# VHH binders against q9y6x5, part 417

Target 1, 379 residues: q9y6x5
Amino acid sequence: LPPKLLLVSFDGFRADYLKNYEFPHLQNFIKEGVLVEHVKNVFITKTFPNHYSIVTGLYEESHGIVANSMYDAVTKKHFSDSNDKDPFWWNEAVPIWVTNQLQENRSSAAAMWPGTDVPIHDTISSYFMNYNSSVSFEERLNNITMWLNNSNPPVTFATLYWEEPDASGHKYGPEDKENMSRVLKKIDDLIGDLVQRLKMLGLWENLNVIITSDHGMTQCSQDRLINLDSCIDHSYYTLIDLSPVAAILPKINRTEVYNKLKNCSPHMNVYLKEDIPNRFYYQHNDRIQPIILVADEGWTIVLNESSQKLGDHGYDNSLPSMHPFLAAHGPAFHKGYKHSTINIVDIYPMMCHILGLKPHPNNGTFGHTKCLLVDQWCI
Below, E stands for the ipSAE of ESMFold2; O stands for the ipSAE of OpenDDE; V2 stands for 0.75 times the mean of E and O plus 0.25 times the DockQ between their complexes.

## First folded at step 17 (VHH)

Design ui1 (framework vhh_8dlx_2; at its last look DockQ between E and O 0.03; V2 from the best seeds 0.00; counts 0 for: pae O 13.1 > 2, placed apart)
Fold by OpenDDE, look of step 17:
Structure ui1 (fold): chain B 379 residues (1-379), chain A 121 residues (1-121)
Amino acid sequence: as target 1 above (379 residues)
Amino acid sequence: EVQLVESGGGVVQPGRSLRLSCAASGFTFSRYAMHWVRQAPGKGLEWIGNIYHDDSTYYNPSLKSLVTISRDDSTNTLYLQMNSLRAEDTAIYYCARHVWGEARTSSFDYWGKGTLVTVSS
């Protein structure tokens, strides 16, 4: 039988939640599989970019999903959560489900993973759910497992996406122990449901399962605000993205806009596009705006008329608070092995290896995940 | 204080057209993208469409042929034109202000109280 892989994402699951909260079901999952404690994600540390990095192995500048909100100045197109189905935004890369599906006797399935309801390179997942936040995890899981079990050609790659604990992290802040404990318990219960479902269907022993996330969450506060309206008139620029990385499209001379913003706050770095630090791999794409503002951890860029969340993400990808984890179980993985860290782009070549797919050119390093795999030598 | 107030709802017969309005106040309306969403009885929220500051519009594919969104920045008003209304279009219709940078959790930071549209013969 061809290898099968289910990729599950719990949005906004910060890595250190595993240390600070109890996860009986997830711990059992890990005990019988592998854990990567910290995954260094890509800059910016946002949902669409990082999910696409997981399935492409590319930095954001390369796969073209550079933010949750984007604007292309040439075509004058906009990208957002509510407007994410134009292949224009996704076609700069080939995600793994497309690669998988183009193979003989294979198909792909998806439950609301970013990009899976879009024809990318004229290929859409054989099975998919349109994004709908009202659809329960159970229903998503039922569809995914049905497809994994009963499809012809067989589904060999599937994705499952869930919005928590990100939504709650934004609402309560990651340091709210009472509320986050409740939320994270629910997540653990969902993992329990997933495992139980797989066992009931006889999939558990043969299915490779990766549970991961796209980013973490940092605590925000009303005491840590950067108000752009106090630094520059709104008529001088168009805001493409706001916090914690603001994307600025100048309406006047770029230098003038830059000069007005560069000293706006000691807790915010202002970069011309060409001066963005190389370590971010966030420069070589036309969808990156001429000026970006990067707030320090826990600081929020606001406008006079904007609201604030208690938690947020999108900050420097070197910050531990931005890092998710990766756990995996299945015939491809060791049992009871823990690894300290990998890069999020390393997941792609690993998944390709598991599925026997030739990877597209990517930024991942297969060597970083060798120790997780039973068929590889771990140096 | 940011406020959004929908109006124009009511009872209409199938096949008729209706135009909803959303009056915005308390913020620079022209700066923001605006959205229309609806909630039918017993169903979840459904995104209808949005309009950006540059008047570019995007629609739910299931509704695209039936709706038109427009805005008047001089009066801080958002509009939803609905044509050929059906019984299934019965819902509370909300206007909402766009929030930057969010995905799959919160696309809006402010909502109106909604206006009820009932399509019935």
Scores: ipSAE 0.801, ipTM 0.909, lowest interface PAE 0.6, mean pLDDT 95
Fold by ESMFold2, look of step 20:
Structure ui1 (fold): chain B 379 residues (1-379), chain A 121 residues (1-121)
Amino acid sequence: as target 1 above (379 residues)
Amino acid sequence: EVQLVESGGGVVQPGRSLRLSCAASGFTFSRYAMHWVRQAPGKGLEWIGNIYHDDSTYYNPSLKSLVTISRDDSTNTLYLQMNSLRAEDTAIYYCARHVWGEARTSSFDYWGKGTLVTVSS
C-alpha cells in the first residue's frame, strides 16, 4: 500500500502567530514532527492562487489562477468566489489529487480545498464536499477520516480546508491581541481534535499530515487608504480586482491610463504588465491585466469609500507578514526538526515524493525540503 | 450612503412567477457586479446568482432553470425573475453588492434588508 498524506490548510495563518500566541496542541504536533518557520508564498498573496500553487507547485502565471477575481477577455468569462466552478479557469495545471487518483489502486478525498469540487481535466476528487462555509470543522474532519479509513480503492491523498484565522484576521486585524487570542485558541483546539481523532481511528502513526496555510495577514487602518477615484475617472477603465493588488483593464489608451495613475499615491506602485518585477513571476498569463496597482503593506485601495477591513493580505510576497508556516508529522518526516524557510511551490514536489508520484513540470525545488524527510540525506 | 432596497415580495401560489426588484443608491451601480441571495426559514443563506457590469450572469446550478437575473443601469435597478415557484422557494430574498478579490469569506459588502416571498396555496 502506498504512503498516505493529509494536507490541511488553516487560511490566513501568519507565521509569527506561533511566536506570539499559545498553541499547546500545535506545539505538541511540531515537537513530534517538523516545522518550517516561514513559507515564502507566491504573488499575489491571495487565497485561491496560493492554495492552487501548493497543490501544483506552480507560480500563478503558470497555473492560471492569478487572483480571486479574474476576467478573460477572449472568452468574456468572469471568475469569483461565487462563480468558481468552470473548469476553464483550473485547467492550465494538474493538481496533485488528480495525478494521485489516476494511479492504480488510489483515490483522493477533499473537504473544501479550493478546486477540489471542480472536474479539472474531467477529473474531480474521488470523494469530496461541495464548498459550503457553514459546514463545521468537525463534519469536514469526520468525512475525511471516514474516507481515509474505509475507501476502496484506498484514499492515499486527502485535503482539509478551514476558513480561520483568515476570516477573523480581516475582521479584527492581526494586532488585536484579545480577539485573535480567542480565535487562535479555537484553532489550536481544532488541531487537538484532529490529532485525537486520527489517534482514535488508528491512523496517527502511519498517516503523513501537513498543516500549513496560504498566506498571513497585515494590519489595516482608515488612515491608510488610497482613493482610486480621486486619481482617475472610473470611465477610463474596467476594474477586475481592487485591493491590495488592483487589476486595471484600460478602456482608453493604456499609456494615458498609466500616466493618470503613476503619481496617485506614494504608497502604491503602478506597473505596466511588462514592467512587473521579475521576482513576482507574475507576467506571462493573459489573465494578468495590462496594468496592476500594488499597495504598500497595510494600505487599502478604495473607490471613494471607507474600508471595513482591519486586516488584509495580497501584498508583496517578500513581506514577512504575508508568510505562513508549515508543520508536518508522520513516518516520512523527522521528529523535532526545525527549518527556517522554503518556497510554497516546494511543497508540491515534496508531497509527490512522499506519495511516490511523478511530479508534473513545476517551479518547486525538491532539494529545499530534503532535510524534512527521513529518507533523504541532510540530517 | 450605500443603500439596497428590495421589493416585489409577497404571497404567491405554487407554479406562478414573480419578479423582485432591488433599487440601488449611493454608489456607481454600473461598475459593480450584483448578487441575489435567499434564506429559507430555519436555513442558512443560499446564493442564487450574480450579474456583472457587462450583463454576464452566473447562477447556482440548482436554481439556474428557475431564475433570471437582469439589471437596468439607467435606473440603478437589479431584477430577479423567478418562475414555477414551489413551497421550498419561500424565503427572504436579499440583493447584495459584490466585493472584488474575496475568497472563502464574504463576497458582499452591502446587503438589503430583504423582501419576503411566501409560496403557499
Scores: ipSAE 0.850, ipTM 0.935, lowest interface PAE 0.7, mean pLDDT 94
ESMFold2, look of step 17: ipSAE 0.839; ipTM 0.931
ESMFold2 (binder alone), look of step 17: mean pLDDT 83; pTM 0.837
ESMFold2 (binder alone), look of step 20: mean pLDDT 83; pTM 0.831
OpenDDE, look of step 20: ipSAE 0.005; ipTM 0.259

Design ui2 (framework vhh_8dlx_2; at its last fold request DockQ between E and O 0.83; V2 from the best seeds 0.85)
Fold by OpenDDE, fold request of step 21:
Structure ui2 (fold): chain B 379 residues (1-379), chain A 121 residues (1-121)
Amino acid sequence: as target 1 above (379 residues)
Amino acid sequence: EVQLVESGGGVVQPGRSLRLSCAASGFTFSRYAMHWVRQAPGKGLEWIGNIYEDDSTYYNPSLKSLVTISRDDSTNTLYLQMNSLRAEDTAIYYCARHVWGEARHSAFDYWGKGTLVTVSS
């Protein structure tokens, strides 16, 4: 029988939460499986881009989901959370669930993972839930496990997405120990529910399960604001994305806009598109706007009338506060093994290997995950 | 302060049309995308559509009702034209201001108090 893999994401689960809070269920999961302590995600460190990187193995410039808010100047189309279902935005890559279900005697399932309710290259997941934040974790879990257990052809790859602790991180800030402790406790309980459900269904020993996240969270403050309106008139540009990486579409000469912004704050780097640092792999896509503003960690780019959050993400992907973790359990994985760091794009070739899929060209390095896998030699 | 005030709701018969308005104040209306959402009794929030700064519009593909969103930046007003209303369109309708870069939970930062639309024979 073909291997099965469940990919679970808890949005905004910062890696060091594991060190600072108690996770008895997750720790047990890790004890019986593997842990990657830090996952270096892709720039920008936002939800849609990083989730798509996990399932494509591509940098954002390559898979085309370059932000949660995007604009294509040629087609004049906009992308946002509310209007994310146009295949135009997703078709620059082939996600693993598509690859999987195109194989004989296999199907894919998804519970609200970004992009899974969109026909990508005219292919949509065999089983999926339209995104609805009101749907409980339990209902999502029930659907996923039902599909994993009873589908024909069998579901061999499934995704499960949950919005916490990201939402709470934004609301409370990651440094709010009281509130975040409560939130993270709930997350751990959900992991417990997941494990229990799998055991009850007899899936636990045979199903490969990856629990990961797309990004971390950094503490923001009203004392660390960068007001763009203090530097440039709003009539000179269109704002495509705001904080902590602003995407600027000039309405006047780009150089003039750049000059007005370049010294706006000592806590913000301003880049012309061609000058974006190579290490970000965030240059070679038309959906990246002509000017990018990158705030320092913990700084928020604001407008005069904008609201602020106590926590945010999207910053430099080299920052530890932006890094999620990866834990995994199942027949493909070792037991009781901990690994220091991988790149988020490395997950894709690993998953392909586990599933016996030929990966599309990607930016991941399979070698980085060999130590996690029982059938590989550790390098 | 940022304010959004919806109006135009009421009781209408099935098949009729209704135009809702949202008056915005306290911010530069013209540079923000704006959204319409609704909540029916006992149901969750449903996204209707939005309009961007450049007047491009997007709509929920699942809606059977004919809707048109427009804006007048000179008067800081957002509009929702609804045609061929059905009983299932009964809901409180809200206008909401767009938030850049958010995903899955915080797509809007400011809301109006809403206006009730009741479709009944």
Scores: ipSAE 0.903, ipTM 0.955, lowest interface PAE 0.5, mean pLDDT 96
Fold by ESMFold2, fold request of step 21:
Structure ui2 (fold): chain B 379 residues (1-379), chain A 121 residues (1-121)
Amino acid sequence: as target 1 above (379 residues)
Amino acid sequence: EVQLVESGGGVVQPGRSLRLSCAASGFTFSRYAMHWVRQAPGKGLEWIGNIYEDDSTYYNPSLKSLVTISRDDSTNTLYLQMNSLRAEDTAIYYCARHVWGEARHSAFDYWGKGTLVTVSS
C-alpha cells in the first residue's frame, strides 16, 4: 500500500502558545510523535505566501504568491482573498498535491488549503472543497476522512486548513490570556476530534499526520501606529498592500516617492526593491512592488485611521513571534522526539520523501528534517 | 467617520432589473476597492463581487452573468446592477470597503446597513 500523508494547518498558531497554554490533546499527539519547536517561515509572514511555501518548498519570490494582496502591472490583474482563483497567480510553482496525483494510482484531497480549489497547471486537487469560511471543521474533517477511506485510485496526500487561531489572534491579540485560552482550548478539542476520528476509521496507525501552521502573531496597540498619510500625499502612489509590509507602486518618479517615505517613522524600514535585504529572499519577482515599507514588530501602518486589530503578522521572519510549530505522528516519524528548528521550506522535501515523490527544484534542505524520520540517520 | 449608505432596494417582480447605489463618505473613496455582499434570509453572507480603484471588476462565478458593478469616483458612489432577478436573489444587499492583505477572514472593515431586495410575484 502506498504511504499516506495528511497535512493540517491551524492558521496563525504561534509556536510559544504550546508553552503558554494547555493542549492535552496536542501534547498527547506530540508525545507519540515529533515536535519542531520553531519553524522559521518565509518573508512576508502572511497566510497565502507561507501556505504555498509549505507545499512547494520555495521562497515567495520563487513561487510568485508574494503577498495576500498583489497587482500585476503587465496584465492589470489583481489578487486578493476574494479574487484568488486565477491560475495566473499560482502557476509559477507546482504544489505537492499536483505532483502526487499525477503519479500512477494516486489521488489528492483537500479541505480548503490555499490554492487547492485552483487548476494549477490545469490540474486541480482530485477531491477538494471550494473555499467557504462557513464550513465547520467537522465537515472539513468528514470530507477528508471519507476521501482517505473511499477513493479509487486511493488518496495518498490530503490537506486540511482551519482559520483559527489566526482570526482570534487578530481580534484579541496574543497577550489576551482569557480570550486566547478559550480559543486555544477549542482548537485542542478539534485536534482531539481529529485523532479520535482517525482511530475510529482505522487510519491512525498507517497515516502520517503533520499538524503545523503558517505564522505566529504579535501584539499590536493604538499607541504603535504609522500614519502613512502624514508622510506622503496619496495621489503620488498606488497602494497594493498596507500592513505590516506595505507595497507601494509609485505614480511619480520612484526616487521622489522613496525620499518622501524614508523618514516617515523610525519604526518603519523603507526599501527600494533592489535594496531589500538578501536574507528575505524577497526581490526577484515582478509582483514585488518597487518600494516596500516594513514596520517594526507590533507597529501598524495606517491611512489616517485607527486600527481594528489587536494582533497582527507579516513582519520580519527572523522574529520568534512570527514562527509557527510543526508536530507530526505516523509510521514515518520517530516517537517522543523534539527538534529545535527547521525552515518552513524544508517541509516540502520531507513530505516528498515520505510520499516517495521526486521533489521539484526548491529551497528546502532535506537534511534539516532527517532527525524526524525513522528511515534516516540523524547525523 | 467612514459611512456607507445603500439605497435602491424594494419589492420587485421576477425577471426585472434593479440598480442599487452605495453612497460613501468619510474616506478617500477613489483609493479603495469596494465590494457588494448579500445575505438571503436564513443564509450566510454571499460575496457578489468587487471593483478596484482602476475599475477592474471581479465577480462570484455563480452570479457573473447577472450583475455588473461600477463606480463613480466624482460622486463617491458604488453601483450594483442586477438583471433578470429571481426569487433566490431576495436578500439584504451590503456594500463594504476592502481591507488590504487579509486572507481567509475579515476581508472588509466597514459595512453599510444594507438595503432589502424582495423578489416576489
Scores: ipSAE 0.823, ipTM 0.925, lowest interface PAE 0.8, mean pLDDT 94
ESMFold2, look of step 17: ipSAE 0.821; ipTM 0.921
ESMFold2 (binder alone), look of step 17: mean pLDDT 85; pTM 0.858
OpenDDE, look of step 17: ipSAE 0.773; ipTM 0.900
ESMFold2, fold request of step 21: ipSAE 0.801, 0.814; ipTM 0.917, 0.921
ESMFold2 (binder alone), fold request of step 21: mean pLDDT 83, 84, 84; pTM 0.838, 0.840, 0.841
OpenDDE, fold request of step 21: ipSAE 0.901, 0.901; ipTM 0.954, 0.954

Design ui3 (framework vhh_8dlx_2; at its last look DockQ between E and O 0.03; V2 from the best seeds 0.00; counts 0 for: pae O 16.6 > 2, placed apart)
Fold by OpenDDE, look of step 17:
Structure ui3 (fold): chain B 379 residues (1-379), chain A 121 residues (1-121)
Amino acid sequence: as target 1 above (379 residues)
Amino acid sequence: EVQLVESGGGVVQPGRSLRLSCAASGFTFSRYAMHWVRQAPGKGLEWIGNIYHDDETYYNPSLKSLVTISRDDSTNTLYLQMNSLRAEDTAIYYCARQIWGEARTSHFDYWGKGTLVTVSS
């Protein structure tokens, strides 16, 4: 039988939460598997882009999901979390579940992972759940595990997505120890439920499970705001994305808009598209707007309104606060091994290896994950 | 207004065949790809298959041998023929419209309310 892999994402699980809070269930999971302490995600450090990077192995400029909010000037289409179903946005890459499902005697399943309820390259997951935040983790887990256990052709790749601790991180801020402790305990309990469910169904020993996240969370404050209205009139540009990386579509001469913004705040870098730092791998896509604004860590770009968020993400992907973790368990993985860091794009070639899939061209490095795998030599 | 209305559901015995219909209105039916999706009790959505405007069909491999999708553009009706029904085929069956305009398969923008199929002895 082909190997099976379940990819689980807890949105916004900052890596250092593992150091600052207790996770009995997750620690047990790790003890019997592997841990990557820090995963360097892709810029911008947002939900849709990073989740798609995980399953494609590509930087955002390559897979085309460059933000949670996008605009294509040619087609005049908009992308947002409430408008994400158009294959136009996703078809610049081939996600792993499509690759998997096109193989013989294999199928894919998904519980609300970004892009999984969209036909991509004329392929939609055989089993999926439309995104609904009201659906419990338990229900999602039950569906995923049922599909993993009872499908023909068998589900060999499945994704499971959960919105916490991201939502709470935004609400309380990651430094709120009281509230975040409660939230993270609940997450740990969910991991316990996951493990228990897998054991009950007899899947635990044979299923490869990856638990990861797309990004971290940084503390924000009402004292750290950048008001664009103080620098430029709204009539001069269209805002495609706001904070902490603003995407600016000029309505007037780009240079004029740039000049009005370049000195707006000492806590914000303003880039023309061609001047975006190479390390971001965030230039070579038409969906990236002519001007981007990048706020410093913990700073929020606002219009003439106050921010209600006490935590946010999307900042420089070199910041530790933006980094998630990766834990894994199953036949493909060592037991009791910890690794310091990988790139988020490295997950894709690893998953392809585990599933016996030929990877599409990607930006990941398989060598970075060899030490996690029992069938590989660790350099 | 775009409307999709499924019909033909009901209680059937195992081994029997059933044909579901989806009546479309409010749009040029012949220009759109149409999909069938089902949801069993307590389970998530399962994609059954689709038919494009040129009558090309694709099916879930798990169900391919048991289902046939067809369309009648003259009556704006989508069909799902199911054969050799089993208990596990018990579900609410939905038809959905794919958005017109993309070169590749697009997402579903309209759904019917569904029709219940119960396979029971």
Scores: ipSAE 0.000, ipTM 0.212, lowest interface PAE 16.6, mean pLDDT 93
Fold by ESMFold2, look of step 17:
Structure ui3 (fold): chain B 379 residues (1-379), chain A 121 residues (1-121)
Amino acid sequence: as target 1 above (379 residues)
Amino acid sequence: EVQLVESGGGVVQPGRSLRLSCAASGFTFSRYAMHWVRQAPGKGLEWIGNIYHDDETYYNPSLKSLVTISRDDSTNTLYLQMNSLRAEDTAIYYCARQIWGEARTSHFDYWGKGTLVTVSS
């Protein structure tokens, strides 16, 4: 039988939560598998871009999902969580579930991973759930395990997505230890349920499981606001995205808009598109707007309103607060091995190796993940 | 203070048309994407569609041919036109303001109180 892989994301799971909170079920999962303590994600450190980077191995400029909110001036198309289904946005790359199910005698299954309910290159996941935040983790898991166990052709690649701890991280902030402890305990219980369900169905010993996340979370404050309306009249530009990376489409001369913004706050960097730092790999896509504003860690860009956020993400991807972790268990992985750091784009070529797929051209480096795998020379 | 107030609901016979309005105040309406959402008795929330600052619209595929969303930025008003109403269109209809750049967390930061539409012979 071909190798099987389940990719699980708990949105907004900051890497150092593992050191600051108790996770008996996740720690047992790690003890019998591998841990990567920090995954350096891609800029901007937002949900849709980083989930697509995991499954394509590409930087955002290369896969075209450059933010959670996008605008294409040529086609006049808008992208948001509510209207994310147009393949136009997703078609600049080929995600792993498409490649997988195009192999003979293979299927893919998905429980709400971003993009899996879209027909990318005229191909939608073989089995999928349309996104609905009201669907419980138990129901998502039940569907995934039923598809893994009962499908012809067999499901060899599956994804599972859960909204926490991101939702609670925004609501409480990562420094609220009382509330985050309760939230993270519930997530650890869900991981325990996942492992127990896989064991009961006879899947645990032959299924490779990756548990990871897209980004972390940093603390926000009413003392750290950047009021954009106090710096520039809103008639001079169209706002495509706001915080912590604002996307600015000038209505007047771009240099005039830049000059009005460049001294707005010492806690915000203002970039013309061509001046965006090379280390971000965030320049070469038409969906990246002519001016971006990048707030410092913990600062919030607002429109003459108070902020509702106590925690946020999207900041510079060099910040440890933006980094998730990766844990994995299964026949492809060592047992009891810990690794310091990989790049989030490295996950894709590793997954392709596990599944016996030829990876598309990508930005990942297979060598960065070799030590996690039993079939590779670690040293 | 951000306020969204729906109006135009009431009892209407099957097959007729109805236009709902949402009056917005306390913010610069013209900058925001705005949404219509409904909740039928005993059911969950159902997204109807949205409209962006440039009048571009997106709809729930199951409702696309039945509804039209429009806006008038000079009066800060969002509209929902519903045609050929059916008993299953009985619901409370809400307008809502889109949050920029959020995904899979909260979709909307402000909601109206809703207006009841009852489709009954």
Scores: ipSAE 0.807, ipTM 0.916, lowest interface PAE 0.9, mean pLDDT 94
ESMFold2 (binder alone), look of step 17: mean pLDDT 84; pTM 0.847

